# VHH binders against THO complex subunit 6 (THO6), part 46

Target 1, 367 residues: THO complex subunit 6 (THO6), of Arabidopsis thaliana (Mouse-ear cress) (q8l4m1)
Amino acid sequence: MYGDATNWNEDEYRESILKEREIETRTVFRTAWAPPARISNPDAFVVASSDGTLAFHSLNSLVSQSASFGYSKGQDVMVAEPERVVRAHEGPAYDVKFYGEDEDALLLSCGDDGRVRGWKWREFAESDVSLHLKENHLKPLLELINPQHKGPWGALSPMPEINAMSVDPQSGSVFTAAGDSCAYCWDVESGKIKMTFKGHSDYLHTVVSRSSASQILTGSEDGTARIWDCKTGKCVKVIGSQDKKSRLRVSSMALDGSESWLVCGQGKNLALWNLPASECVQTIPIPAHVQDVMFDEKQILTVGAEPLLRRFDLNGALLSQIHCAPCSVFSISLHPAGVVAVGGYGGIVDVISQFGSHLCTFRSSSL
Key: E = the ipSAE of ESMFold2; O = the ipSAE of OpenDDE; V2 = 0.75 times the mean of E and O plus 0.25 times the DockQ between their complexes.

## First folded at step 18 (VHH; framework vhh_7n9e_1)

Design p07 (from j04 with R57H H101R; at its last look DockQ between E and O 0.79; V2 from the best seeds 0.68)
Fold by OpenDDE, look of step 18:
Structure p07 (fold): chain B 367 residues (1-367), chain A 119 residues (1-119)
Amino acid sequence: as target 1 above (367 residues)
Amino acid sequence: DVQLVESGGGLVQAGGSLRLSCAASGFTFSRYHMYWGRQAPGKGREWVSGIKYSGSHTYYADSVKGRFTISRDNAKNTLYLQMNNLKPEDTALYYCARWSRGDYTFDYWGQGTQVTVSS
């Protein structure tokens, strides 16, 4: 059947190609597992992407879809329809966190537009998404806007991007790492800045809260990590090489459950710190640039500019390497059951079981 | 060494258009916010337009809003300013300037390119 080439709409085709390219170049910057809910989808997670969207997915739904379509585990990328999707930011969404531990938790996102936006997770998850309206205009409950700074010639700085967040529900705070080289402590209730942490010489990549010590830790493009006192706003310690020439960006940071151990992704190295001793106890070389790191109990998980999920013990011994679907991975998120979600380039999310098997690999459908 | 070199200025009649370029070198251009400023004769320097490092957001002074468009090509290390519907009051030396993160200032700027708009 020689398809009648006469009805070929060039404009439509062009649009389709552009859309496809957009999808292919989309990047997942962060995934976050939802807090356990009694009634709602216990195995749900949110995906933040370079197009400014937050997509909500159910693991059960994804696995079911994968099985029904016969997608081979780990090789084929399924296009999955999210349970809900919102355009959260103008420009990339860089981070997503849950504020709270139950159904009343807030879903928080930040991005290139210099905003933190928050939604009630319950409302986000339960909204009757009529099958046909893909874009829900859910109004955020919380909106935090970074300050612009006055400069010469009457200019204002650009709106500083927010590259990462950390939450401390105990203090009612959200911490942000911003493009103006500052970290900010926000009061969630009032929506106001409580404290500014100024001292880095370049923009911040990451921030983690050490609630037990009333501290935050920041990682910067300037090649250093800093420890800050949340009460005074003062820098307590600078971590990193004293040699400016050898400074590699601190791209990611994580604390263990005890908040005594810190791991930093720094170039092609992981640096493990004992915080009480203020000592780097281990440096682990990585073949590729590190993009995200986290603790799983006494083990370190890391991803980066390679299609691998690596697991290390605290002595720096490689325990496992698991191939993952994204060629460059920007996010690791761990479910309490030991399931890991990794997201990265191509808009791809790979969900990996505690045993290293692929449960599903997918891209969120585009708005 | 950081260098910013402006070009594209000249004489134009009121209502005309010009496109300015700024060639950047000596630094990672894609990491920095960039601005255009100008200085008219007998006046102080004023900002004209700004653009984020990624190009995702642009900013304009009220005096040029709707007439000027700032853009950048990070692959070419070049900043642009499309100026349309030029007015005599737009006559000035135009500067390309790099915004310094954390210092809230312009740490480098070029020698400028002269734009003259005749009535």
Scores: ipSAE 0.744, ipTM 0.886, lowest interface PAE 0.7, mean pLDDT 91
Fold by ESMFold2, look of step 18:
Structure p07 (fold): chain B 367 residues (1-367), chain A 119 residues (1-119)
Amino acid sequence: as target 1 above (367 residues)
Amino acid sequence: DVQLVESGGGLVQAGGSLRLSCAASGFTFSRYHMYWGRQAPGKGREWVSGIKYSGSHTYYADSVKGRFTISRDNAKNTLYLQMNNLKPEDTALYYCARWSRGDYTFDYWGQGTQVTVSS
């Protein structure tokens, strides 16, 4: 109606409540800082969610939205509009990585549909996408599709999901951790598998590249981590137990900048390894199941099934812990400037400064 | 101890419908791909339908595509098969099976529930 500013629309209110409930049931599985447009300006990052979307957010835009957000209307966490969004996968998007170090980098994602998809970051960031436009109007530059496996009674496996990626632009490769108990090395230019890493007895949660040694490391539901030679595809070391009664999945792994230190999250423990010495140096007990780990120089960041970001030194001493907005946290993303993004349950992302203060907290609106 | 218990079978006239259920216990149901299979008297086992652990994707044998719908409720640890437009050749013992990701095989299945379609 023209000029009817006082008219209450019950249907619009009902739709807004339904949308809020949809957003609150989502999970952020991964955040990733975009290559900087300016050195030391942590502004842009991408959020991969359980609805299969990738959403680009800007800190500047989030601050502007936060200033306009009416907390007095009974909302405790702002729902933020992304700058851009794409539905990258059927089913959850589990990981996102940037292949390359500048604006010409590829934005890569992987998910439950067994695919890696990639876009030129600049094209994704400049895309004019709205909630009412046709989905995925920006065609991916890259699409890698997992192999399927034949089973008994004429069955064919579901397409194996891809749970994690690691990139190695120097060799032109991306590595995937798949739901068929294999890791794969893909040639980015050709889109073809260069190597298959077979040996785990259950699906893979994580993969990390150790480029200096031409190796990758994988962590599995079978309770082991494995180190593989990328040139031969051979497993060169198995870490951990495959005992079914005591099996604890290896959920996350990270290498430090020297690629000499490895931290593994397994159950309620962090295991710290010095790889040249082939020695487990320290085990750090964690009160909740570990869901992600990362190195910040020689310090270890970890999140898990609790609303905390913890930081440890190499001796296992707790240096800090910061309360996070998600009640269960799946992702740590560290910007070189020291700013950390964490994401998890409820579609919630929490951005924490290098000094431990909260810069913003929001629910990502993906579609 | 992994258990899969099928129910919902019975006698139905051609063109009719049935809904099968499979109650799962002894494992984390939401982590596993699940399938329905069947075996007619005097015949070998064959797959019918499969569904990813998350429920995000479904798969069907050509003989049932368009007539059967697989679904799962991970909160209730239950797998379902909605069978519509049933034909006498659908007569079989129907069982649910758990997919083993490392071995590419079914590592557990139930005793089954009989579906009999009369002409």
Scores: ipSAE 0.528, ipTM 0.800, lowest interface PAE 1.5, mean pLDDT 85
ESMFold2 (binder alone), look of step 18: mean pLDDT 88; pTM 0.884

## First folded at step 19 (VHH; framework vhh_7n9e_1)

Design q01 (from p04 with R57H K101R; at its last look DockQ between E and O 0.55; V2 from the best seeds 0.63)
Fold by ESMFold2, look of step 19:
Structure q01 (fold): chain B 367 residues (1-367), chain A 119 residues (1-119)
Amino acid sequence: as target 1 above (367 residues)
Amino acid sequence: DVQLVESGGGLVQAGGSLRLSCAASGFTFDRYHMYWGRQAPGKGREWVSGIKYSGSHTYYADSVKGRFTISRDNAKNTLYLQMNNLKPEDTALYYCARWSRGDYTFDYWGQGTQVTVSS
C-alpha cells in the first residue's frame, strides 16, 4: 500500500525552490530624495523595501564605500549600511513621500498593511539618538489607517493596501491610492478622511495631485486613469478604455512642473497628454512593461520590467538609455540637481549622475 | 470559467486535525484575496478565515483563532486551511471563496468539502 507511489519531477521541485528563493529576495519599491535638498549637492535619500523597512542612506557615504566595488565585474552587489533603518510596516512598504520642503518635513510611508506612517524627518535622520537596542526606533508621529468594508457571511474585507501617496501641503492633505479601488484624501492635522474618490472598478496603482486645479489623478488596474475634483470628490474625466478586451493597468503617472502635461505608463506604452487641450498627443512604445515615469522639465524618464532607464522628449524621440543594476526597476526619483536614484529587484539601488555616469550601486542592509 | 474545488474533508474525532485544500483555476489566483467559509447543518454560511492576495496578512473568525491556519501557494494556485483541535461545532460544509475586485463581496465559491467532527 505505502511505498514509492510518486516519482517527483526534479525540474518542478527545483523550480519550486528557485521561486521560493526569488520570493525571499528583497525588492526596493520606492526611493525618495530627502530634504534639505541643495540643487548642486544631493545628500541623502530614503529607500522603502518589500520587508517593510525604510532605510536612510547618505550619498557621500555610499560613494566612498562604492569605490571598492564594481557591479559589472563581480557577481555580488555591494551591501551598504544605511545611516538609519526603521520597520515602518507589516508587509511591504510601497511608497515614501516628504510632506514639506524643509528640515521640518514629515517623512511619510505607506504599505501593504493599509497604513500611512509619518515621522519628523529631522528626528528620523538624526544619528545621535540613542540606539542601545537596535529596535528602539522613533515612534511615528502620524498614523492613518484605511477603512475596512463589510462583506457577506459576516466577513470584513482585508485591510486594503496603500500602493501610492501624493502630498499637497497647501491644502494640508495626503492622497492615497488603495487596493479597495478607492483613493482617499486625508487631513494631515486631524488624521481623518476628508474625501473618498470612488469610481474605479479595480485596484489603484498611482495617484498624483494637481494642486493648481484642486484635482487629483488616479491610475488603476481597470485600465483607466481618472481626474477628480478634490472639493466634491466627483470624477470629472476618464482617460483610457474601460473595455475588458483592451484593459492594461495604468501603472504610473506623472505631471510636469506646469501641471499641463501628463504621462501615463500603461502596459508597454507611454501615453502623453496635454491636459488643457484634452488631447493624447503621443503614444511611445516601450519594449518592457512600464513601472514608473516622471518628468525632468519637458523630458520623460521611465523605468520598467527591464534593467534600463530611458529618456524621451515630448515628440517621443529616445534621448538616452542607461543600463541599471536592478533587472526590474520599480522606482525612479530625480533630484533637482539631475541625479537619479532607481530601485528594484534584489534590493538594489543604482544612483546615476546628471551626466549619465553611475555614482554607486548597492543593496541596502536592513533589520 | 472560474473553478474552485475543495478537498481534504472527512470524519475526525474531537481534538483531531484536518487540512483542507482548494484548487483554483480560470483566473489569475495571485490577484485575489481568498477566504474559507462554512455552513453548519440548519444554519447560514459564515466566514472562517481570509488571506490577502499576496499571503502577507491573514484573518480569522473569533471561533477559530489559534486553532486554524490559512495559507496559500500562489505558484500552485492553491488555498489551504489547517484545522487543529477540532470540535463538534466545527462540523460543517467548508467552502473556499474568492473576494471580488472592486466590490465588497464574494463573487465565486466552490461546492464545498464536508468536515464532520464526532465526540
Scores: ipSAE 0.498, ipTM 0.802, lowest interface PAE 1.5, mean pLDDT 84
Fold by OpenDDE, look of step 19:
Structure q01 (fold): chain B 367 residues (1-367), chain A 119 residues (1-119)
Amino acid sequence: as target 1 above (367 residues)
Amino acid sequence: DVQLVESGGGLVQAGGSLRLSCAASGFTFDRYHMYWGRQAPGKGREWVSGIKYSGSHTYYADSVKGRFTISRDNAKNTLYLQMNNLKPEDTALYYCARWSRGDYTFDYWGQGTQVTVSS
């Protein structure tokens, strides 16, 4: 229906185009399933995006909407309105984690602005956000700010971006991987840095906590992973090629439930390590660059610069390959029920069942 | 080899404006934070402004805040400093400098471009 050209508002049209472009270029960097809550919808997850927002979605709501939208054969991804949206960061939000296992868990996010922000999840989820997508200025309960260091000429270092987080509730700690090539251990209660891990020669992409051994592992642009003692702050081991020319960035890392196995995304390879033996037991070639990796019991899940979710066994055998909606995928998150959420380019999230069926595919609406 | 070449300096009257440029080569420009520094006659070198690798955040010394604007074009490997409302106290040799991650230092800087502000 060619609307009445007489009432054409050029400014509104321009704004609409700009908004559409913004949405189309948005990237989901991380998704996280909420901890099971007795009172709240157990199937909720949070989406961290390139625009600095955190969006809360309910799986039940999404599935219901998707069913109503009808699988029209056409390329049109459903746009879903989140239950709540918070502008968490200036610039991209790169990671989101839950600190705690129950209703009293904290929702933590980090981003380009060099900050960790935390909210009480209960408050985040229960707030009656009236229908109007008004930017809810929920004040964070926790704010961690990366240190700036003094340099020459009286200069202060830039605020280092935080590219990834890992949590250790047992020790009351949050670990961050930062753009200044350092990892930091934060005390959640005091909000202070307890330990700084220095040694990488380039910025960090990822950090994982090995609580059973009082260690963290970091992955860096310098092509190495490092194992650190949390008590001393010392590097215990360097993992990676000793040849500088062949070093590929360690972009992602994951530990299995026993914390004995480590998988690293390194370029177009997955490297599987037995940590007690300090040995790389398997290298799995991937056709595209790896962007995220995780364990599902004894299986490895991986996504990257292709519209595919791949599943491998510990021997490196491909078990399954599932097409996913984002053309480039930056995040995998696993629900306890075996459902996987993948997020990536275009602000697109794809929720895939344990059987490989698509439960819902949507683009998260922006503020 | 890493090279930083400053340009755009000159003589300007108080209240005037200049735009400095720094051409970078020999490294991946879009991965590094960049800074401007300056050295006035008889004084030590001081930082003026900084910008993150992506351009998402900018930093300014108190002495130039609100008057100077730092920017970068990563596609052109160029750093800029727009200087407005210039004062005689801004007279200095201006340097482009690369920030080294982890070392918290400037590892490379150019030869500088002279800015002279007359009363």
Scores: ipSAE 0.808, ipTM 0.923, lowest interface PAE 0.7, mean pLDDT 91
ESMFold2 (binder alone), look of step 19: mean pLDDT 88; pTM 0.881

Design q02 (from p04 with R57K K101R; at its last fold request DockQ between E and O 0.86; V2 from the best seeds 0.75)
Fold by OpenDDE, fold request of step 21:
Structure q02 (fold): chain B 367 residues (1-367), chain A 119 residues (1-119)
Amino acid sequence: as target 1 above (367 residues)
Amino acid sequence: DVQLVESGGGLVQAGGSLRLSCAASGFTFDRYHMYWGRQAPGKGREWVSGIKYSGSKTYYADSVKGRFTISRDNAKNTLYLQMNNLKPEDTALYYCARWSRGDYTFDYWGQGTQVTVSS
């Protein structure tokens, strides 16, 4: 049907093109699966994007839509409407975490604006169908704001961005990795900083909590990882090359379930550490820069500046390589059922089954 | 070596406009917050404006708010300061300065560019 080009609203068309371009230029920085809840779809996840939005999606809905979308419409990637979307940050949202294990969990996000915001997940997930079209201004229950530092000439530092978070519900804490080279421990109840971890010489990319040892680990642009005691705030160990010139940024870190093993993404390498022994046991070369890493039981999953999801064993052997829809992947998240969600450039999320099949590939629609 | 080179200064009448540029080299420009500072004759250095590494947020001293606009082109490794409605009090040597995230200070700045506003 040759749409009657005569009545096309140029303004509407222009807006549509601009919107499309906006979507295509987005980057997904983080995906997170929702905790199992009785009331909520257990197969739901949140997408944090470069436009500062958090989008909530249901896997079942996406799969259903994907099946109907058919490859026929020449669109390489399906645009999906989220169940809910919130503008969480001014500027990019960099990380999302759930604080808690049930329906009372908090959805936490952080971003370029130097804020952590938290919402009750139940409220977030309960979409009033009627409000789907409007930017839902859900007021956050929690708001944490980074400190600015005094500088010379009467200047204050910019608001430090928060690049990553880790949670420790047992201690009632949220840990943040910030652009001011510091990590912070926040009390979730009071919203106050309990501890500042200072020692890195450049901004932090990642933080992970080792609750069993009352520690956090940080990775920095300065090419080092540090282990910190949460009680004293002191750095107990520095991990990295002694040669400053050879230092590669630590972009990502993950602990295994036992919290005894650490994997670090460092440039084009994965470094596997046995923490009790304080020893690097394996270095795995990666063809591209590593952008995210995690454990799947005794296996390591990694993504980066390539359209691939790689899986390794603890000996460094490549177990599988799966093509991903994003050309550059910034986030990997694992569902308990073995399903993996990856997100990256172009605002693309790719959901991959435990067997390596693509369940759905999509972009979130624009607000 | 880190280099910051300011340009665009000159003589302008009160109420006039001037655009300053700072060319950065020797470091990854898009990773650093950048500032403009100035030093008037007989006075200490004062900050004028700041911009985040991504350009997502800008900051201004009260004395220049609404008149000056800081911007950056990361692809060109260049920092800008658009100065409108200039006043004699704006007469100063203007510096481009790099913010150190670890030290919470300006670790590098240029030689400056002179701005003179005549009454």
Scores: ipSAE 0.903, ipTM 0.967, lowest interface PAE 0.5, mean pLDDT 92
Fold by ESMFold2, look of step 20:
Structure q02 (fold): chain B 367 residues (1-367), chain A 119 residues (1-119)
Amino acid sequence: as target 1 above (367 residues)
Amino acid sequence: DVQLVESGGGLVQAGGSLRLSCAASGFTFDRYHMYWGRQAPGKGREWVSGIKYSGSKTYYADSVKGRFTISRDNAKNTLYLQMNNLKPEDTALYYCARWSRGDYTFDYWGQGTQVTVSS
């Protein structure tokens, strides 16, 4: 009995532990590094969580806390105190972005409550509040509110969630991917919608801006990605399988720095496109569902429903595979120096050096 | 195939309570906003209550605020409507409906469960 199913029993036991942790543990949905130039804390990053909070952390402080944590053997992951916390949303906070590149940048977040909220990064970073205040008097500078839609029988739609953002400061714009199957272009100065991108048949997971071509790209639960002309609001290309009826959502997308290369995460695959050629040049199978992708120059970083960070070249060759502490990973963020933060289930964030070693692992304390 | 099956209706005295259930199948329930609607005899359909896919936000028609409570159990793929302090004006066929995010309408609804309030 004891020797009959050792491999299956080990996998089953680990799987049950991971499922229990996933059920009981909150999630980090996004991390973002603060812009490094002219910022008072150039190693800072922000964590957006399923409880609707944004938490600011300093890498130097985290490394110091991690060194002190070595005196405690009773815990599996250090709980770190953030420098700052704000309750940004009712329900989960799904995305954060910085609008601007210096100390005057806005910290933007979006979430399940259908809002984009923004704060002056300098004011957010200078707060000495170490705990979330019960009433939370930290007022956002900017608030964008999704439209509701009239439905039948006299109903209004629920407020559509905002799942992702892309910023384009050159045009003064923020693009949102929304739960009403639309993307929106918002004018940051006026707070008004400049353009609506309608055509998907189900809610959007991701949006990226391609400012060199005056375009955006969206990925949807409907199984397609779309490219849109920002000047007309018209869809100029639909990307995705037309031959399958299965719902394999397009969960994530990224452009490289030239805006010529697009990577799409869909189910257990990465699809790599060369946009000038309008051609899918490579598909890369992934053992787990893809949850985020990013370019590091001409290399592709990806995470998903597994505790791994993978790196590929443009030919699809696996360059590295690093174990991550979260059992399911939703976010990759890359510092220009090559340091990577990943976040996911358990409120866990891993900070990984440019050489692949772990600088620190922690649970962000938001409450 | 999408299926929505309502249950829990019946005859009740004014001031009484009923709890309606809607069993959902054939789709990923926790990704859809859900509504209760009703149709009284000789009247058009009207919305009663709605709930976000996550359960985090609920909405009520003015005529039922404070008396009805919508809820969902995403683990059991079930939508509920707790109806308290029922009035004869609440007599109707009650149905659950799925919100379509792409075209802003209800794309599926059940056969309904009859609620009759006497007195």
Scores: ipSAE 0.570, ipTM 0.820, lowest interface PAE 1.4, mean pLDDT 85
ESMFold2, look of step 19: ipSAE 0.553; ipTM 0.814
ESMFold2 (binder alone), look of step 19: mean pLDDT 88; pTM 0.884
OpenDDE, look of step 19: ipSAE 0.745; ipTM 0.903
ESMFold2 (binder alone), look of step 20: mean pLDDT 87; pTM 0.879
OpenDDE, look of step 20: ipSAE 0.728; ipTM 0.881
ESMFold2, fold request of step 21: ipSAE 0.320, 0.430, 0.516; ipTM 0.673, 0.744, 0.827
ESMFold2 (binder alone), fold request of step 21: mean pLDDT 88, 88, 88; pTM 0.887, 0.884, 0.888
OpenDDE, fold request of step 21: ipSAE 0.902, 0.898; ipTM 0.966, 0.966

